# Designs tried in a protein design chat: VHH binders against THO complex subunit 6 (THO6). Part 2

Target 1, 367 residues: THO complex subunit 6 (THO6), of Arabidopsis thaliana (Mouse-ear cress) (q8l4m1)
Amino acid sequence: MYGDATNWNEDEYRESILKEREIETRTVFRTAWAPPARISNPDAFVVASSDGTLAFHSLNSLVSQSASFGYSKGQDVMVAEPERVVRAHEGPAYDVKFYGEDEDALLLSCGDDGRVRGWKWREFAESDVSLHLKENHLKPLLELINPQHKGPWGALSPMPEINAMSVDPQSGSVFTAAGDSCAYCWDVESGKIKMTFKGHSDYLHTVVSRSSASQILTGSEDGTARIWDCKTGKCVKVIGSQDKKSRLRVSSMALDGSESWLVCGQGKNLALWNLPASECVQTIPIPAHVQDVMFDEKQILTVGAEPLLRRFDLNGALLSQIHCAPCSVFSISLHPAGVVAVGGYGGIVDVISQFGSHLCTFRSSSL
Key: E = the ipSAE of ESMFold2; O = the ipSAE of OpenDDE; V2 = 0.75 times the mean of E and O plus 0.25 times the DockQ between their complexes.

## First folded at step 1 (VHH)

Design d09 (framework vhh_7d4b_2)
Fold by ESMFold2-Fast, scan of step 1:
Structure d09 (fold): chain B 367 residues (1-367), chain A 120 residues (1-120)
Amino acid sequence: as target 1 above (367 residues)
Amino acid sequence: QVQLVESGGGVVQPGRSLRLSCAASGFTFSSYAMGWYRQAPGKQRELVASISGSGDYTNYADSVKGRFTISRDNSKNTMYLQMNSLKPEDTAVYYCTARGLYSPRYFDYWGQGTQVTVSS
């Protein structure tokens, strides 16, 4: 019997945590639309989850599965069968990106294990394994491994996680945002670090390449966003308040297509910066912590610790507010056709049209 | 790789409050469920409170429900236990622990513990 004086032992604690995990399910941290980009008809995308998996889904298959879901299953959210699931990481996969825009594109992922792993997209999508195995061991053709640092007493530190990536195929580079407070530029062909960007005082949440200026931008738990010169590895500019006490973590950043406009998610605010002028032109308050931001031409998309996708114009006016299925939303991926995929808490992905209608809502099945 | 460091323990009189903190490093904090155990001399460890990676789900032992509040700040990689209306029977070493929110293999890591003594 359970009363005010209930004594829980270690086995009861283990069982309670296991039940809690069943209730929580897994988290989707990122989605990415696959090339070649279909301007009118988005189809393939990849989901990166807290269980370390990458799951490939077809939008046409998801819409078909959604139509068949119905009341017969007795579930509130459809559990979708992916086209393929690969265990990419030991621990969570935090980001997924495509390197290249054609049939020779690489699928890249990064995660808690401090690694970037890459596969040819064609080989990932078109498996010869016809056995419907959900846990595929597809060997990566690329593996980048974070450096370890000397800890106290001369021992090597634990491997720092990689929280985000930005790709620059033009320079042959991948940029990573690491838990050791550094960003790294990696040469994709050699697998070696080309440059280390050191200056932040806490782990990085985000990194964005600004290839037109040969720069990257980073956002940190330390409450600063920084612009770095890729040729020298030096910080060119610190963005944000000069008053350290007013600094909130920079969780997310995005550049527009011209790479002249930057939006930063910082605490419960969006900050819109004109980079050539070095001026913050707009600050937009948000009711919840911002977790991702993106430009859609002259509009800003944002998600965060609330079940909402918000759309703003550049003057800060709210254009739309769309309810999402995850109670907390971690990422936005925008297809050129205007279709948005959002991923979040509970392992839930929501695919939303350019007009705000829901195309499908699902949990990607676990391994 | 995982390191958990508890702080905030001490000696207090009955009816007083203490706030315990657990600072985490070596893993992505928001992906782990966190909890507090306690162990009094001669007794087995018991669950005091647990909190999901998101912070949205909490669980408490009946003996502390309504008196203790677990919380977390994922931006600071820190978990807290606010302990109000402390009783002599709350005297124990308090341990924080971390478990992957979703993993095929559930790994627990324990801190070294912090002593809480409620005496009159």
Scores: ipSAE 0.000, ipTM 0.189, lowest interface PAE 15.8, mean pLDDT 80

Design d10 (framework vhh_7d4b_2; at its last look DockQ between E and O 0.01; V2 from the best seeds 0.00; counts 0 for: pae E 12.7 > 2, placed apart)
Fold by OpenDDE, look of step 2:
Structure d10 (fold): chain B 367 residues (1-367), chain A 121 residues (1-121)
Amino acid sequence: as target 1 above (367 residues)
Amino acid sequence: QVQLVESGGGVVQPGRSLRLSCAASGFTFSEYAMGWYRQAPGKQRELVASISSSGGYTNYADSVKGRFTISRDNSKNTMYLQMNSLKPEDTAVYYCAKEYRGLPWYGMDYWGQGTQVTVSS
């Protein structure tokens, strides 16, 4: 449409361009599948994005939308309307986790603003798909705020960002990895810090809970992973190169279901550890920087700075490589049924079946 | 109506090869992942191999990895299973299956009638 240049509104045009750029540069940092709910569509997941929003999507809804718009499977990126969107953080939302396994679970998010916020998941699941992207100002039920440190002159430090979370419902705890190089154990009921884990020399990228051993593992920019005793707060072990010059940041970590195996993303490598033996059993080279890793039973899934989902066995053999829609992928989440959601740059989420088919590729609509 | 028709089964000696075909109709073949399953006597049906809609991704059971190759020709609405170095333990009824697109957690929604593969000396 050759717009009539006589009624050109520069401000509107500028706003439109800015909005377009924002959308194009949006990044999905984390996806999480919702716990199965009796009443609601069990196939829902939450998307945490760089704009500080949490978006709730239903797989059924996405498939329906795709069909209605005539998008071809696997190639087209549609703009999908979420069932609910919440502005959760000032700045990027970096992680999202569910606390609990049923309909009474809490949806937890953390972000750049140094806050953990929690909502009742039921409130998200029961929401009617409003055709109008109305920013729902759902008040969080839980709000955890990182401690500010006093400097030498009495000035308060900025609130450290929270880069990752792990949950341990058995102990009633949430663990956070923060920008101040500390991990924190939070009591979910009281909202208070129970334990502080100090020892890393740089900010933390990741934290995972090993509930069976009352431990947490942390990964840091300092190139090391640390194992901590949750009862004493003491570091039990340091994993990584002793050579400071060769240290690659630990960007991601995952435990298998038995909590006996640990995989670490370190630069362009995956390191597989047997924790009982305290041994690195395998190092797997990756062509691109690793950004997320997880276990699928006895297999390792990884994504990173390439449009690929890679699957390895515990011997380090490549089992499969699947093209995914985001050019850079920051999150993998596995549904118990074998479906994988990957999210990354461009605000793009790609849902891939266990058979390698692309079920839905979409960009979440912006608020 | 969705139809899956398997062919190419038979009796072969160990070490020989067979090629199975599955002709698909009643749906847009190129939009769905497909798979081969097998069921041996007294055993549960198991996945042998799967292939994505475009054919760009394949997955194999550990027991057949390196011996079997799954492929598809979307222009012919046909999926294939090249079975090399056949073993007696490969004896089973082989089934062609279609992925259920709407609800991936349900796995496959349509199955062929199956074709018998017998490996015996």
Scores: ipSAE 0.030, ipTM 0.337, lowest interface PAE 4.8, mean pLDDT 86
Fold by ESMFold2, look of step 2:
Structure d10 (fold): chain B 367 residues (1-367), chain A 121 residues (1-121)
Amino acid sequence: as target 1 above (367 residues)
Amino acid sequence: QVQLVESGGGVVQPGRSLRLSCAASGFTFSEYAMGWYRQAPGKQRELVASISSSGGYTNYADSVKGRFTISRDNSKNTMYLQMNSLKPEDTAVYYCAKEYRGLPWYGMDYWGQGTQVTVSS
């Protein structure tokens, strides 16, 4: 009889297939370059993934680990071991930001569990102190928990997720874009809500702070972007057409360094706004749904539901188009030295030099 | 207002087939991923199958892989689930669902009323 031995072998084989599928269905939602940023030699970044983990990687270590032949021929992607990993959230981790620009920065994450969690970054980055952090032993220094609301029958709502964050160290604030259609301003020192921004009719995808004007901007599933006064919590402008027949989510937004230029990703379009003039200056059609945007000085970087990183000038001219390893890309992260990290489906991260060459491609390992 | 209406459920013998349909309205159907979930009595809802907005990517629960096929017709605003080789374990209320954040396997935020599928001898 093959009862126990046969069943044991078949179960083990089935489990190995399930493990492979879990790895290949993982998604990177956000990458972020870690402080302090070295202009000529970027080294460290953090990856936030659908399994709720934050993983710290060293670019030097990744280059050493690479399996270059497999990248060109076999579609297999190297699984890279992180320097550090923590389970930050129950469910997906959607965004990661650094609060501060030096080794004392706070690493912040948010996710599907409706929480923002924060850690001292130096505990990930310091190799000179001979400390190695294990998962579950690195407690967050900061925890912000979304408000719950009473439902139609008096029961508390499920915890609304947090889809995006923006940091403003000058005001000591973190802004969150929540699944309850609100954005929130949190005081980092006290951990309390300073302001609630209500007006959207569906959940928020993105939030950016405009500290020079004491404003934030939000993008929503309701098809609009909104500008809010941080002092009063009032909506001062609604961006987007209310009369269009096809409403599409505002998936991503970015401000340039002057905070005068706004780019919005909505469906298969980029809309470029000059905020002082309140004018849409340019609309750039994109062949696939836009999933992230950012400024590099006066140039626009974008990724989406396709394996491409595109760069445009303010006139809408395509400056470059680089193939990316993830077939759908959710995150762009730009280092001041011009190196870009992109992440997306398959748990894949692709690191692209300032000249457009691929420095490494990998799947970030999990717990 | 988003509306999802399931149809095609019924009582069938083991080994037979059913085709479920989900008629969608109140949103631009072709821009969103869709999925089928099911809930057996006394159990939590589980994902059965999901399909990307274009139809180019599909995902299936292991328990139905090879037996069920999800598809969509964006010109008719309709999603389908072809269920072959039905087993008693497939007995459940089946729900059509619309995506959350464009990631069909991480959550759905709009649901239909459900259609009963019963597989019994």
Scores: ipSAE 0.000, ipTM 0.286, lowest interface PAE 12.7, mean pLDDT 80
Fold by ESMFold2-Fast, scan of step 1:
Structure d10 (fold): chain B 367 residues (1-367), chain A 121 residues (1-121)
Amino acid sequence: as target 1 above (367 residues)
Amino acid sequence: QVQLVESGGGVVQPGRSLRLSCAASGFTFSEYAMGWYRQAPGKQRELVASISSSGGYTNYADSVKGRFTISRDNSKNTMYLQMNSLKPEDTAVYYCAKEYRGLPWYGMDYWGQGTQVTVSS
């Protein structure tokens, strides 16, 4: 400790500090688990960050790295080296999703630049690539570009960001939640808009496909959640709305496996709706602003502006709360094996088992 | 080299209590979540309770909530299941399970030989 700094290369020391600061100021907005490969271990997941990158990690590799790190020093968050990093967006990458489940599955991301970009997952993950990123301009197979609107003097609007996506491979569609207050249905094969969903008065945070009913659900900064008919583009219901004065943004939504139950995150509350009955059956107060929600069978997972992953039953009883390393948690993703990845402030990802075990906690390094 | 040894089973009358123990060896016990499974005659094996590596998080099957308590002592490499208000429906072989941290077979693995719990009537 005393005099150790005199043995350091000062250029390497300064570069190390800048790299640490850049890693620490990154925010992970979303993680997504890769679909299982038929033969190989399906332990891959992708991290979408505020610097516009997509980073691919292997859970088995991370667990091994975490065990080695913990053995030598357990007082800090480990910095993990990703298997690959791709520059996906100019500005933040807000959402990442997989489209399809076979060898032709696409990795999709959306971001602040108003684009959805897609790559073949096989080409993204399975190519033999050095840890030193030399091929950093991996070209997307798919690029969807948000429409720009004409202003009063004929000038184009700023490019609306895309905040969230929902995939529907059965209909060949991707649904996007845009900063221009619209949701869009895109045809993946042609790259063209099939439908525009217009009616919200402020930007959208979330979109969820309800394919069994040929509907989508959207949540907005305007404080409303809306249900839309995909065949007509018409709003069929306004749901989860409070009065205009106390109205809080609808930040997050999830459907259960039956697509009959909806949970909405709105301010410091969860609202549980039975959609066939069009009835709010439960309101669950949360101590912090809700940032993401998900169903795990008949249980509700939620994260938000607090370092906690909470689990509730459908009656609103708190079943568990697990401490997370990010001081603010932005997203939840659930692996088919029951493993949950959460991402948040500081570029930190926690991977947690259904049994509450912290499998690994890490920051992804960036090139 | 992973070994799990269950004990504490027996025959009891309805409304009575039993305490099951699981002694673990061959791995760093304090780093893994643990659980109890049971299998009744003619029924599928079910997860009864689980506990995180630190003991700070527990989960229970709906059928045992309020009656069973899972706990662990990391200094002794031992996990416990306190079973109160036992019912005939609790009759089963109880298995100690260790979390498996590999995909795609993720879940609970390295199960013990089991201990029989019989609630008469």
Scores: ipSAE 0.016, ipTM 0.546, lowest interface PAE 7.5, mean pLDDT 84
ESMFold2 (binder alone), look of step 2: mean pLDDT 85; pTM 0.867

Design d11 (framework vhh_7d4b_2)
Fold by ESMFold2-Fast, scan of step 1:
Structure d11 (fold): chain B 367 residues (1-367), chain A 121 residues (1-121)
Amino acid sequence: as target 1 above (367 residues)
Amino acid sequence: QVQLVESGGGVVQPGRSLRLSCAASGFTFSSYWMGWYRQAPGKQRELVASISSSGSTTNYADSVKGRFTISRDNSKNTMYLQMNSLKPEDTAVYYCARSYLEGYPDYFDYWGQGTQVTVSS
């Protein structure tokens, strides 16, 4: 053990290189804007990453930092210090959602460890904790744990991951898409399962609540999307190809504000469905595998295994395509003001204005 | 109990400066985002400036950007608003507030009693 500047500088340099590599090998799986109620401009959002962390960032701070950094090339990505970072999961954090719109809103995350964990957003955002502590763990207010299934000889299955969540505060429910091929409805107050949705033959990628119809929609590795009745737990419709050999996973789904229009991302295609008519109205081919979709009013946003955010109308006409910093983009989150955050490979988040301008591009600093 | 006490208000001529202070007690000041709000006669309350718990992030209303500076001293449980190049339009009661989140003009936990700032010739 040497205490001289030469040895100290070499160790510091090594740690710096390892930290840079750790940051660069992360994947951001999801971002979520903090509750927009009564906010005039978007500011607070949370980033969920492959290292199990949730990082809280201020857009105002990020935009200021980006202006000072002086981006001139797409490879010059700043490392931003979050307002707060916590280790939420053992293994990747796959999804984050806000439950509620008021000062009592919960921040929820799910991950590879088969847990949903929740915090009061106020407590999460206001906690003054050192960002340099490797043991920065804020105790969750809520923990939901995936059930383990008994195998043929009575041994328990490995813990199934939770890949996605959908929130329904009006019914007091959170819906989860699990690696055991089931979706679950959880009662938030009691932490107990209200309903199990069984029928898929492979793990679930996505779940979306359709509250107006008391339904949920699920997308699976089995190549089907399914519509379920929340009152009975029964599958009411299977959406999929006629030929099982040609089925590609349903990676992503979104409903419009009326809950009458569904867009599904499946392989290199978007399928637009009118749910009251039970018909596929439009199929839109995409050059890369679709990883996320959403509606912006009467327009469809999509990202996937390409560095592009694409925007379409309901007739399938391409309205815009915007280059994103991640070479593969895993998620979109849209603020009501029209600002979009996208996250992806390399731990990169890109924040894009309602006019398609890049506001900031960054990686979160490590815990 | 949470208490927020404003000071430093007064009557000044246009173009002059004032520094407002807010002394906080009854909570862990360093854990909360804080803001300065103002209310002119007959108008709604508006957010003037806000500051994150660490002081790293600041936000300003467009009408005061470049003229006002928000700061905090967590060791003294005190927040400040430095007001330069004051205009008659800045005349209002200024309130110290503990906010749930920055940029949420209707989301605040606690408000002080306010301090009057009058800019008149």
Scores: ipSAE 0.000, ipTM 0.110, lowest interface PAE 21.0, mean pLDDT 82

Design d12 (framework vhh_7d4b_2)
Fold by ESMFold2-Fast, scan of step 1:
Structure d12 (fold): chain B 367 residues (1-367), chain A 121 residues (1-121)
Amino acid sequence: as target 1 above (367 residues)
Amino acid sequence: QVQLVESGGGVVQPGRSLRLSCAASGFTFSYYAMGWYRQAPGKQRELVASISGSGGSTNYADSVKGRFTISRDNSKNTMYLQMNSLKPEDTAVYYCAADLYGSEWKEYDYWGQGTQVTVSS
């Protein structure tokens, strides 16, 4: 109780401004739809944000909140109350994935702190965890910790971040894209590294499992995408320019349902590869830097450093452009029913129908 | 899982009335637009009437304006079509449909099995 009313008002004012700025500059890096994914009515999804939180939202609740917000004039974006929020990471949470498709599925997240943390989805969704950050520290069932590399002189490297994950429940594996230029295959049951994939010369942005071929694909700041054999840990193919000075980062990659088609986001271009033929069949120019890509059957979805969700066919023809609320969009998650969630700058999430109708637009309440 | 079940069809004489019902399950009924389609023998399916999730907005095909009324009871997850002054050309199988993606530019996403309405000449 020290200080006068002026000092208390100034401290309160400063705290409110810092909190507003934190909310406004918060970034949603990834969203993930919860199982069961085969239900044609999408509902539950999880949002991973730059403040290290995972927030669980119900689409049905969001639509209800949006209807109430529609009666309030003068607001640009609704701030939505999540069903649950937990602080999963110290520093940003970069990726969130579900491991498995039934009620025994795990919710996995990775982040700047070099950890993968996992929870049973049913426990995460049903837990009596408080929505306040200080009270909602849910203990993970699984924790995978990136290796620290020992230098020639015995010093350990700083903890490398984990920028992306890919899940392969059939092999019991999670693949991680790390800031140490390595990808890692982790055994989920034991929590141990099964394989290290070394060859990139700069940190990894993305990793995708190609289960049908026992391979993974990685994209790097070094300007290459690489295909790796999971049994040997050996690089099978390097995709990219031989000229190091002209190479742009490979920020994002996706495989189609057949795992025969690969799309890579690289700078302001999409590259479409037919993997059995080992050839690049199309290059699609994009007006902004590509930040995420996804296949929707025979169509390509992309987002990036612009407020647009773009849809292309395999010949590179633009099929649609949908305006998004984030000025920069970092991720796409596609529900099997065709509904997409996109997340980006300002902590904003748009849930969009297959045909461009906005079902809801919101910022998640983090506290 | 999304399910739509129609009831209330039958055989009536011209000038009579019928009320169709559609019981919906597997989605949050009040959030989504609903519609009634019909298909006469040898013809394509056509939209008869639609209603917004709240019930505050309705649309009708020109052929049924002033005769048919669409309504919904969100507390019962049920949509209705009140059909007055029925004509022989209203003879069709009537389908309940849900627009779960909120797009006015696409055909509705989910359909019931249909209920037969026959108006004898």
Scores: ipSAE 0.000, ipTM 0.102, lowest interface PAE 22.3, mean pLDDT 81

Design d13 (framework vhh_7d4b_2)
Fold by ESMFold2-Fast, scan of step 1:
Structure d13 (fold): chain B 367 residues (1-367), chain A 120 residues (1-120)
Amino acid sequence: as target 1 above (367 residues)
Amino acid sequence: QVQLVESGGGVVQPGRSLRLSCAASGFTFSTYAMGWYRQAPGKQRELVASISTSGGSTNYADSVKGRFTISRDNSKNTMYLQMNSLKPEDTAVYYCARDFLSGYEPIDYWGQGTQVTVSS
């Protein structure tokens, strides 16, 4: 067929245009499962996106919509209408967490505007309130504002972003990882800073509370992870390579349920640390840059700059690889039932079972 | 009463093809993600391929990628696995599995399995 070369070039051009448009769409930075988040009831979760929105979705509704969509559209990614959408931030929303585990829990978000904002989850999720939220945003109960620093002659720094949060309801605290190279401990009840953790030389990507030890762990663009004492605000340990010139950013960190095992994502490697022994027991090479990690009991889940969710055992053996819809994946959230939600480029969320089956794949509709 | 019934297994020489089918009954098939798993003698059961509720997303084990194709027909309550370029390493019992749906107890159901033997 003499015309096949022309048609081949047209298909190539169409693919190029679609890829360009996909790059220009929203990014999902984080998802979080809502309480009660127990094995018998995986339903409600919240999506934090680059447009500053928090979108609440019902998995049961999404799965039903996905089945109906598949009958009519085949291979296209569906656009789902969220139960609620709130414009939480001016600029991207980078992290979303639940503070508490019952229906009185707070929904917290942080973002590029240097704020943490919080709502009662009950008010956010209730159908009666939704009639007032279509055009008006629900007023936050909590607003924490990052400090601005003065230079030698009194000029204020730009507002530093908040890149990540960790919650500790037992101590009444939320911990933030800031663009000013500091971590902060905030008192949730008063809205005031309890402690500043200063020592990193570049902005922070991640913070994890280790409440059993009264510590936090931080990961930085400076290529170090650090352990801090919450009582003194002092760094008690620097985690990382002995060779400063080979240090890659620490993008992500997770603790297991015992808070004795730490996994760090650093460049194209996972490092598994036993914290009581203060030693690295395993290094796992990954083909792409690691963007998020977490524990599923005695297994490690990781995502990164590839369309794959990988699962490893503690000895570094690869147990499974699951293809994800986003071409680059920024976050993992695990429900106790084994259901995983991943979010990434193109505003796409993929919800995956413990066996690697895709339950639904979608984009949230815009405000 | 949930039932998953596999068919299409058999004994074939290396390089040949088989098509497996899984007929589902007792539930709304279109609302569940589905998968094919296999278990070789002395090994743990492993995922071969999975498919979303709509069929819009598929996932494959690296060892079968480019050789196997998973598909589903929601109008017939049936899932398929097209197995091309079969290797001796593909010898296993193949199981159809139903994944759980949000809002329900996390109960996964398995078929009885169908034997695939690739031998020279």
Scores: ipSAE 0.000, ipTM 0.166, lowest interface PAE 21.0, mean pLDDT 81

Design d14 (framework vhh_7d4b_2)
Fold by ESMFold2-Fast, scan of step 1:
Structure d14 (fold): chain B 367 residues (1-367), chain A 120 residues (1-120)
Amino acid sequence: as target 1 above (367 residues)
Amino acid sequence: QVQLVESGGGVVQPGRSLRLSCAASGFTFSSYAMGWYRQAPGKQRELVASISYSGGDTNYADSVKGRFTISRDNSKNTMYLQMNSLKPEDTAVYYCAKDYLEWPSGFDYWGQGTQVTVSS
């Protein structure tokens, strides 16, 4: 037998291969820059992944690790240890947002399990030794649970997932985009639903708060974006093709800083709307399915089912095209210093400077 | 250690041209993307143009596209901005900027600036 003659362990080898496959099959759905980093140089950010984890990383630490990794060349992507990692959800974590910008800011996540969970950011970022930690895990301060609907003969529906969130600290609200075709306004202090936005015919991909107008915007698998009045819960406007059979899902939406301009990602197109005029002013064709959009001042950033970050002006001219490490990119987060974090397929996060240099490219180590 | 020195600014009439230069030292110039920023009195700093480490890719602000050309000479550790058809709106201090690989970045890698004034 080989047991006495070899120091090689087959069980350890098998576990290593399984762990490598787990890391490689993971998807990063969203990243978010922490509020303290938005005031100065970018440093702290959180990564939400398909394994249900939230991983906190320091850009300063990652850049240092990336410089050292460059000398080991045999691997294209480093595996980085996060400052902290928690299992926030059973099933994928789809979105992560910060609620507030001061020292009392909350870290919020939502996921496939139909929950929003929240932690005080200071406590999430602190070492376990400095906390009143007694239960050998980080307990959420806030838990919001999607409603279940009665089906035929009184049976409850499966838990609808929460696909996206938008925060409005001024009104004390979090808006959620749910798999039951509804958006919900939650009161953060009480944990209760303040309003239900019902009218879409298929699950929601995205929700964006338009606080200046007391409105929200939603994007759906049904091929429409909708504008809702937060006081009444009523749909004010439906944005979509008149030909219902040609409608493609609205996967992503963003408002500019003035909340007057809306960009919608729909199939392989961007649609740019001026909301006060109620007019579509530009349609921009994209070679791949759009998965995320955002504004950088008067420019549009987009990513999708291709390894590219594209930048357009408001007239639809392509300004830049930057190669990303994930072969399919699910999200963009922009820091005010011009640094962009993108996350995608293979659990890969790519942090890109304003000039297109790759500051660090990594996968988080698994739990 | 890292130094960027801008030159070539001046006072010109509308429609004229200027060429700005940025001399870089203290880092491996050929390994970094570079850019030009400008700041007019009372306005935010604006990225005008950027160029990849190899010079194979360039990007321009809409306000200068078709008028300005960014280039670099990696053998001389120098970046250039050719400014044609200058307008009064181009009046600003122009700053050379290095993309960062090492943390922290930002203003530590910006030069002193060079003043461009376009007036009739």
Scores: ipSAE 0.007, ipTM 0.319, lowest interface PAE 9.8, mean pLDDT 83

